VHH binders against Tensin homolog (tns-1). Designs and how they scored, part 3

Target 1, 170 residues: Tensin homolog (tns-1), of Caenorhabditis elegans (h2l045r38to207)
Amino acid sequence: MKDRKEGVQVEYITSRLIVLSCTSETSERKFVESLLKASQQIQNAHNKHIRVWNVSQRRHDISSSLDAIPFGWPSETAPSLEKLCTICKNLDQWMLEHPLNIAVIFCKGGLERCAIVVNAFMRFNAISATDDSVDDRFSMQRFSERFLGPDGPPSYKRYLGYFSSLLSGR

## First folded at step 15 (VHH; from f4 with E98D)

Design g2
Fold by ESMFold2, look of step 15:
Structure g2 (fold): chain B 170 residues (1-170), chain A 117 residues (1-117)
Amino acid sequence: as target 1 above (170 residues)
Amino acid sequence: EVQLVESGGGLVQPGRSLTLSCAASGFTFSSYAYGWYRQAPGKQRELVAAITSGSTLYADSVKGRFTISRDNAKNSIYLQMNSLRPEDTALYYCAAYDDWRYSSDYWGQGTQVTVSS
């Protein structure tokens, strides 16, 4: 898709939502080195106002470097609707706790799982938030369309439609 | 290089309609996402409508009254504004996004919309 450097990349989706990701082709050496650099980068920018959800396979280096909450599911599958609802509620609660709080979604092995969570959170905000930012939803929509655009897997599109219906009570 | 030129602004009476156009020049018009933003005097610039490859988005204040659309053959984006209110008075900007970055580097110069009796 777009050119990306090898290693863990730090991407702001909104001013308060960060994605940390690397490709599956990233070497283990480069991964460890860049993970530590990314961890320091976000800590320097946001102090202790960081909470990280790891949506990929649990690893001890991720836990120690990022203090990440394990919340993963297997790649190329969809999480349960309950799990998706839970992470959206957790993200929302974290951001409501303090205006400086930053949520971070981490995935080793590509952007797919991050895109699913970001799209779900955009839908959650549109339905459940009283002060939802349309600018933030626009940013989240653009990010998620890398995997969930018109040519994306139809099952994920239907799945996220079901998620919206669940949130609306329909 | 992306260049954006807005047009179609003017003075209109409350309750009337106006259509804004944004002519884009640059590569691969259909792969970009676009937003219409507005800025009233003394206020911050705000997004009012956006169009991506897969969706449209609207600020709550304009939902049901404004419609964003694109014409890929003419490299143009439109904002149809119905039931205009004095609160819609602002300088309206078109912005283009070639990736998912939060900020855009591509902005037009704006077109003024004034809604007054």
Scores: ipSAE 0.391, ipTM 0.780, lowest interface PAE 2.7, mean pLDDT 82
Fold by ESMFold2, fold request of step 16:
Structure g2 (fold): chain B 170 residues (1-170), chain A 117 residues (1-117)
Amino acid sequence: as target 1 above (170 residues)
Amino acid sequence: EVQLVESGGGLVQPGRSLTLSCAASGFTFSSYAYGWYRQAPGKQRELVAAITSGSTLYADSVKGRFTISRDNAKNSIYLQMNSLRPEDTALYYCAAYDDWRYSSDYWGQGTQVTVSS
């Protein structure tokens, strides 16, 4: 695992899936400055083909720089399985609407909530009729394992197992 | 310095099997993820199989015929290729990944697989 830089970072998980996050230790000044730069970077690269899901609990964390769909839940808790299924369906629908469409998952305060969504989306794609590339699955699997691998929180691993069972109809 | 060396390629008849090996050195083998890629002349390099600490993944074109595995004691990754077809003819590369970036900086030199009568 490499050290993350201070401030908001733009990280492509796949060519069409971006994680936008910062650590909890990021100062408010650095957060505002880096969020503006990250927003401009994403908009310059992808124009109006961007949709942002804010999985942070507080809506105002991003509203000054990017219009974002509020979809968050409290830190250190799990979202409802219905909420997780809903965001996966929304991501899938957005990706299918236009080949240039880019999904952005934003979280202030670390990557764990982003990793839950990315892992859930990976499991959703495995059972859906979506014909995603093996390259995208490989990248998402590597990102997921950084935070949910052997040393990751066991409660999230158990929770995502329940989600996978729900999708399969078990 | 990270090094990846592929071996095991050759000329085989359709329907036969071949096992490719990728020997890794210069880093902690078990902490990385690995992919087998192939490139036919004039085509883009494509991922055919991948292995992480927790999963294996396969392209649809090889699913059920190819199996990726690793041996941490030998610092090696393998690709078992069964029921080979002429369209599997390509130069096969091993790649290593130290994070989730879409591209890898670590590639082998490749080993040629030719499937022909």
Scores: ipSAE 0.475, ipTM 0.828, lowest interface PAE 2.1, mean pLDDT 81
Fold by OpenDDE, fold request of step 16:
Structure g2 (fold): chain B 170 residues (1-170), chain A 117 residues (1-117)
Amino acid sequence: as target 1 above (170 residues)
Amino acid sequence: EVQLVESGGGLVQPGRSLTLSCAASGFTFSSYAYGWYRQAPGKQRELVAAITSGSTLYADSVKGRFTISRDNAKNSIYLQMNSLRPEDTALYYCAAYDDWRYSSDYWGQGTQVTVSS
């Protein structure tokens, strides 16, 4: 595993899907500083075509800085299937509203929850009639496997399998 | 020195099969994901098949006809191409991706596949 830098990191999964995250070891000072920096970076790049989903605990500074939608659940736990489905639908809807819209998945304290959402969204897109490039699928798959594959918790993989079955009507 | 070396290309008639190989060296093979790309003259390079640690992905144009696989013991990636079509004619490239990055780290020089009657 690569060493992660302290502070909020910006990672483009696809051209329109961004993950913002910081490690749990990040100091509060560094978190606030890097959050502002990351926010400004994304705003400069994408203007008003930004929507942020916070999948970690709600915080005032996160909400105010990113105008983030609270969709958090406790770390090291699985979200409800309903929540996961809702996130996927919201992401899809936002992406469809305008071709320049980008989605940001934000998580304070790790990337596992982000990986769950990205993987779920990948699965969601696979069953929807939405055109999805193989490149985007590949990127989402690689990102998911970094945290849900051999280096991640197997329970999450199983959970996502259940989610996939749910999506398929099984 | 890092190397990706493609082989197995050639001239074949439509409907025939061909197997491409990509031999990797100079890096930890198991730590990477891999993709097969192709570029036809005057067209953009496109991903046709990819393999991660746990999954395979295919472009719609090759689904059911192409199969990507890996052999960690041989540090090699393969692309089995069945039911070849003239539109499959292209220079085929092997790419290696760091699982912790979203860009291709290494590329081969390519192997030519020509499908013609």
Scores: ipSAE 0.711, ipTM 0.893, lowest interface PAE 0.7, mean pLDDT 90
Fold by OpenDDE, fold request of step 16:
Structure g2 (fold): chain B 170 residues (1-170), chain A 117 residues (1-117)
Amino acid sequence: as target 1 above (170 residues)
Amino acid sequence: EVQLVESGGGLVQPGRSLTLSCAASGFTFSSYAYGWYRQAPGKQRELVAAITSGSTLYADSVKGRFTISRDNAKNSIYLQMNSLRPEDTALYYCAAYDDWRYSSDYWGQGTQVTVSS
């Protein structure tokens, strides 16, 4: 595993799906500073077509900077299947509303929770009427494998399997 | 020096098969994901098959006909193309992606595949 840079990092998974994340080792000062920078970067690039989903703990400063929607759950735990389904639907709906809309998944304290959401969204898109490009699927797959592993940890593998089954009605 | 060298292209009749190879050098092969792209004259470049450390994916247009594989020991990526069609005619490129990046790090020069009766 490669070392992460200190501070909030901006990573484009696809042209319309961005992950904002910060390592747990990042100081609060650096976090705030780098968050503002990242926020400005995304704002300049995408204007009003930005929506942020916070999958970490609720923070007032995040809300102030990015107006993030709270979807957080504790680190090293899995979200409820209902929550995961809801976030996927929300992401899809937002991206369908306008072709220039972009979605930001934010997590303070690691990328695993972001990877869970991206993986779920990939699975969601695979069965939904919305057709994503093979390039987007490739990028989402690579991202999820980077932080969850090719097969994911056993518990998450089972969990995501249940999610997939839920989506497909099986 | 980093290199991706494609080979295996050529002229074939419809229904025939070809196997493309991409030999990589100059970087840690196992740390990358790979994709096969193609570009037909007057068309945009498109991803046809991709392989990560544990997964493969295909464009709908080639699903069931093409198979991407990797051999880490040989630092090579392959594209088995079966049941070739005239619309598969294109310049085929091999691309390497860092596991921690989402832009292509390296591209080959391409190998021409022409399917014609």
Scores: ipSAE 0.435, ipTM 0.783, lowest interface PAE 1.3, mean pLDDT 88
Fold by OpenDDE, look of step 15:
Structure g2 (fold): chain B 170 residues (1-170), chain A 117 residues (1-117)
Amino acid sequence: as target 1 above (170 residues)
Amino acid sequence: EVQLVESGGGLVQPGRSLTLSCAASGFTFSSYAYGWYRQAPGKQRELVAAITSGSTLYADSVKGRFTISRDNAKNSIYLQMNSLRPEDTALYYCAAYDDWRYSSDYWGQGTQVTVSS
């Protein structure tokens, strides 16, 4: 696997799903600077078709720049199933509103929380009426496995199982 | 030097089977995920089957007919193609992914599969 660079990186999981995150080694200064650059890059590429979901700690100093929807939870923890469902529904709704819309999942510090959302969204799409391409599923699966493990830790496996059951109405 | 070399393609009649192979070299095979793509004349390249460390994925058009597998000891992936149809005619490519990024890292040159009566 390729090593991550310092600073916020723009990572396309799919053509319409972007993850913004940085390593824990990234300084605060580098984080802010690189975030601004990343934001500008995304804005230039997808003008007015951008929505950002922040799954990390709320940042008032940069929130206006990203206009991110706050959905954060503590690192190394799992979000509530309700929150996860809400995020997935919001992502789906945004994607359905316009074919050029792109979703940005933003997290300061690591990609694990992003991976949780991406995995959940993958599961959500699997049962939704929307036609998700196998390419997108494959990319989301690779991302999920990279940061959560093929099966994830047992606790996460159970958690995601519960999530899937919830989605299925079981 | 990194290489992906596809083989096993050919001309077959509808309903028959083929097994494609992709031999990889020049990188750590077990660290990668892999996909079989195909491109028919005048159409876009499409993913038909993929395999990660823990999962397999298939396009709806090939589900139940195609099976992707990997052999880490042989640094190879395979695509078992059953119940072939004329619409399966395409140049089939092997792709390798070493991380989560959307784009593949390596591509083969492709092997031609033609299904015709």
Scores: ipSAE 0.663, ipTM 0.877, lowest interface PAE 0.8, mean pLDDT 89
Fold by ESMFold2, fold request of step 16:
Structure g2 (fold): chain B 170 residues (1-170), chain A 117 residues (1-117)
Amino acid sequence: as target 1 above (170 residues)
Amino acid sequence: EVQLVESGGGLVQPGRSLTLSCAASGFTFSSYAYGWYRQAPGKQRELVAAITSGSTLYADSVKGRFTISRDNAKNSIYLQMNSLRPEDTALYYCAAYDDWRYSSDYWGQGTQVTVSS
């Protein structure tokens, strides 16, 4: 478990999938400052080809300087299977719309929500996506295992198993 | 210093089987993820199989024919290659990943697999 720096961190999971995350210990001032920096970095690199999904607990936990699609869910629960399917389809459709399109998953208050969504997307790509890369799935699998590996919460792992079954029609 | 040494390559006929080994040293073996990659002449290196703490993954071209495994007691990763085809001919590399990023600085020297009549 690596120590994380205060503020918003920009992490490329694949060449086209970015996680923006921030610990709950980050002060409001540092959050605002680091989010601006992260927004500039991403926009400079990818310009108009960015779409952001905010999976934070609070619906409006992101600055208006980096507009995001609100996609969070209630505290202490897993997202509904319908929400996971919807975000995965949206991510896939965005990726297909243009080869330069970059998906950004934003989470304020820890990495758990991002890990769930990234794992779900990895499973979606293996079963349902029209553009599947085993290299990208390997990267997503490794990222998600920081939270959802052998020592991760059993309830989340069981839940993602249900998601895979749903995708395969079982 | 992390070291990866591949072995087990060779010349085999189509339809036959071969097992590649990757001996790892200089780090905590069980905490890393591993991938087997291959590169045919004139082609880009591609991932064929990967193993993490919780899963295995396979390229569609080898699914059902190749099996990746690990032996923590021997600090080794294996690639069992069954029903070999001429298009499997390539230099096979083992890579280790200490982070979730898609890049790695830890690669073996490769072992050649040639499938021909």
Scores: ipSAE 0.446, ipTM 0.797, lowest interface PAE 2.3, mean pLDDT 81

## First folded at step 17 (VHH; from f4 with A33S)

Design k6
Fold by OpenDDE, look of step 18:
Structure k6 (fold): chain B 170 residues (1-170), chain A 117 residues (1-117)
Amino acid sequence: as target 1 above (170 residues)
Amino acid sequence: EVQLVESGGGLVQPGRSLTLSCAASGFTFSSYSYGWYRQAPGKQRELVAAITSGSTLYADSVKGRFTISRDNAKNSIYLQMNSLRPEDTALYYCAAYEDWRYSSDYWGQGTQVTVSS
């Protein structure tokens, strides 16, 4: 996004799903500084109920600051279906362990990878949960569409089709 | 004083239904989220169902069988349990959570549910 602020940004997709991201144009100095601030913000708000999934490359500072689980893949590529499924299951499990648990999806280098995960998780929830979370689904949908488009690129659309088939056992 | 009092537990045969109730007092009921947990002998406490301001959550093992609901007028939370199984046998706890942003929760003493033929 052209108008996105420099530094690590905290965005609540739902009350329990947070996207923590940083543009690729952000300087390393600003990244480190803003990462610490964001980490403190989330920690102060949610205490021990925080788990972070890093969908970008592994970095020591990210791991140290957020204790992030490494699930990264290269920019401008799609994750393996297996990895995506694993992320969704992990997110779901964490959310079901305690109602106050929150999940943080972290990515340095843009929001597209976060959008992929959020969209996948939305689809995952659609087949595993009741229709009691329409607002959350809508929020996840809006977020994913914001960066991937309503249908995403044709290749992405096909990819999500495969993912949905996988989820359905087809 | 905050209190959560569970009731409705008992002995039932497999396939039967049971409704648990949790009566809350000592705080503004509508401002909280709630959950049902259970703990079987020798096992860890596990979340069964939760209800927030706009969502419900269920453990995979109870999806489609259990329903959590709330009645603000009665300051009560309920867990409708259908198609009960022996593995549902546990001490069931009611929990209250002030806010999704804070780690403040209250617990009841629990009500025993036993499913046996």
Scores: ipSAE 0.007, ipTM 0.251, lowest interface PAE 9.9, mean pLDDT 85
Fold by ESMFold2, look of step 18:
Structure k6 (fold): chain B 170 residues (1-170), chain A 117 residues (1-117)
Amino acid sequence: as target 1 above (170 residues)
Amino acid sequence: EVQLVESGGGLVQPGRSLTLSCAASGFTFSSYSYGWYRQAPGKQRELVAAITSGSTLYADSVKGRFTISRDNAKNSIYLQMNSLRPEDTALYYCAAYEDWRYSSDYWGQGTQVTVSS
């Protein structure tokens, strides 16, 4: 997995959920160039129906180019359950505002934090959203299990189990 | 103790069929959703097919060739694999997840399917 292409990568998880990510090995020049390209690609496809959440360290020198809502936490750590619940609620509210609305999850420094948020949103949809799609949940599970499954840190599976219990009151 | 045990793998020629079985024990079978996943050497694990109480989902690469089914009386999930191709060669895993939590908390140890001339 560490041999991934340098630069920001765009991946559709569902028809309405996009992950933007790059590896920590990405040079600053390549990061800036590829971020601008990815931003334009998404804007061309979806116009004003995009909202971006940054789940990594905030960067003030390029923040206007991405216009991302800061929700990040340090890599290799778990976010607070309150933060995870808040981002899931914000994603859900955005999706409900308009059927064409697209959510973008951005992470500089690997896919792990994106996978945590995508898995959390999958669990949120299964418990809290009336219009939950089984197909969308399976797509989110496929993505997150690429990075959080048996090959990833086992503590994240327990942590996300706690999140589900919190949502359901168990 | 929750267990998932896969069986039915083997070596087959291209164009032939196999049926994989997954026996589930240690939980209320009908309350879960199930999936078949596969992992080829050097590749990431991928979902092949999934089944809930009311719907199925298939990877594009297997649509029309593979069929997932469940038998609540036997606590078993099946994957009928027709028209097998060399690219279907992989270790196949059964997984179970809770509908309301949507977590793949239980995995079998896998059964090998090899498609070769």
Scores: ipSAE 0.000, ipTM 0.169, lowest interface PAE 16.4, mean pLDDT 77

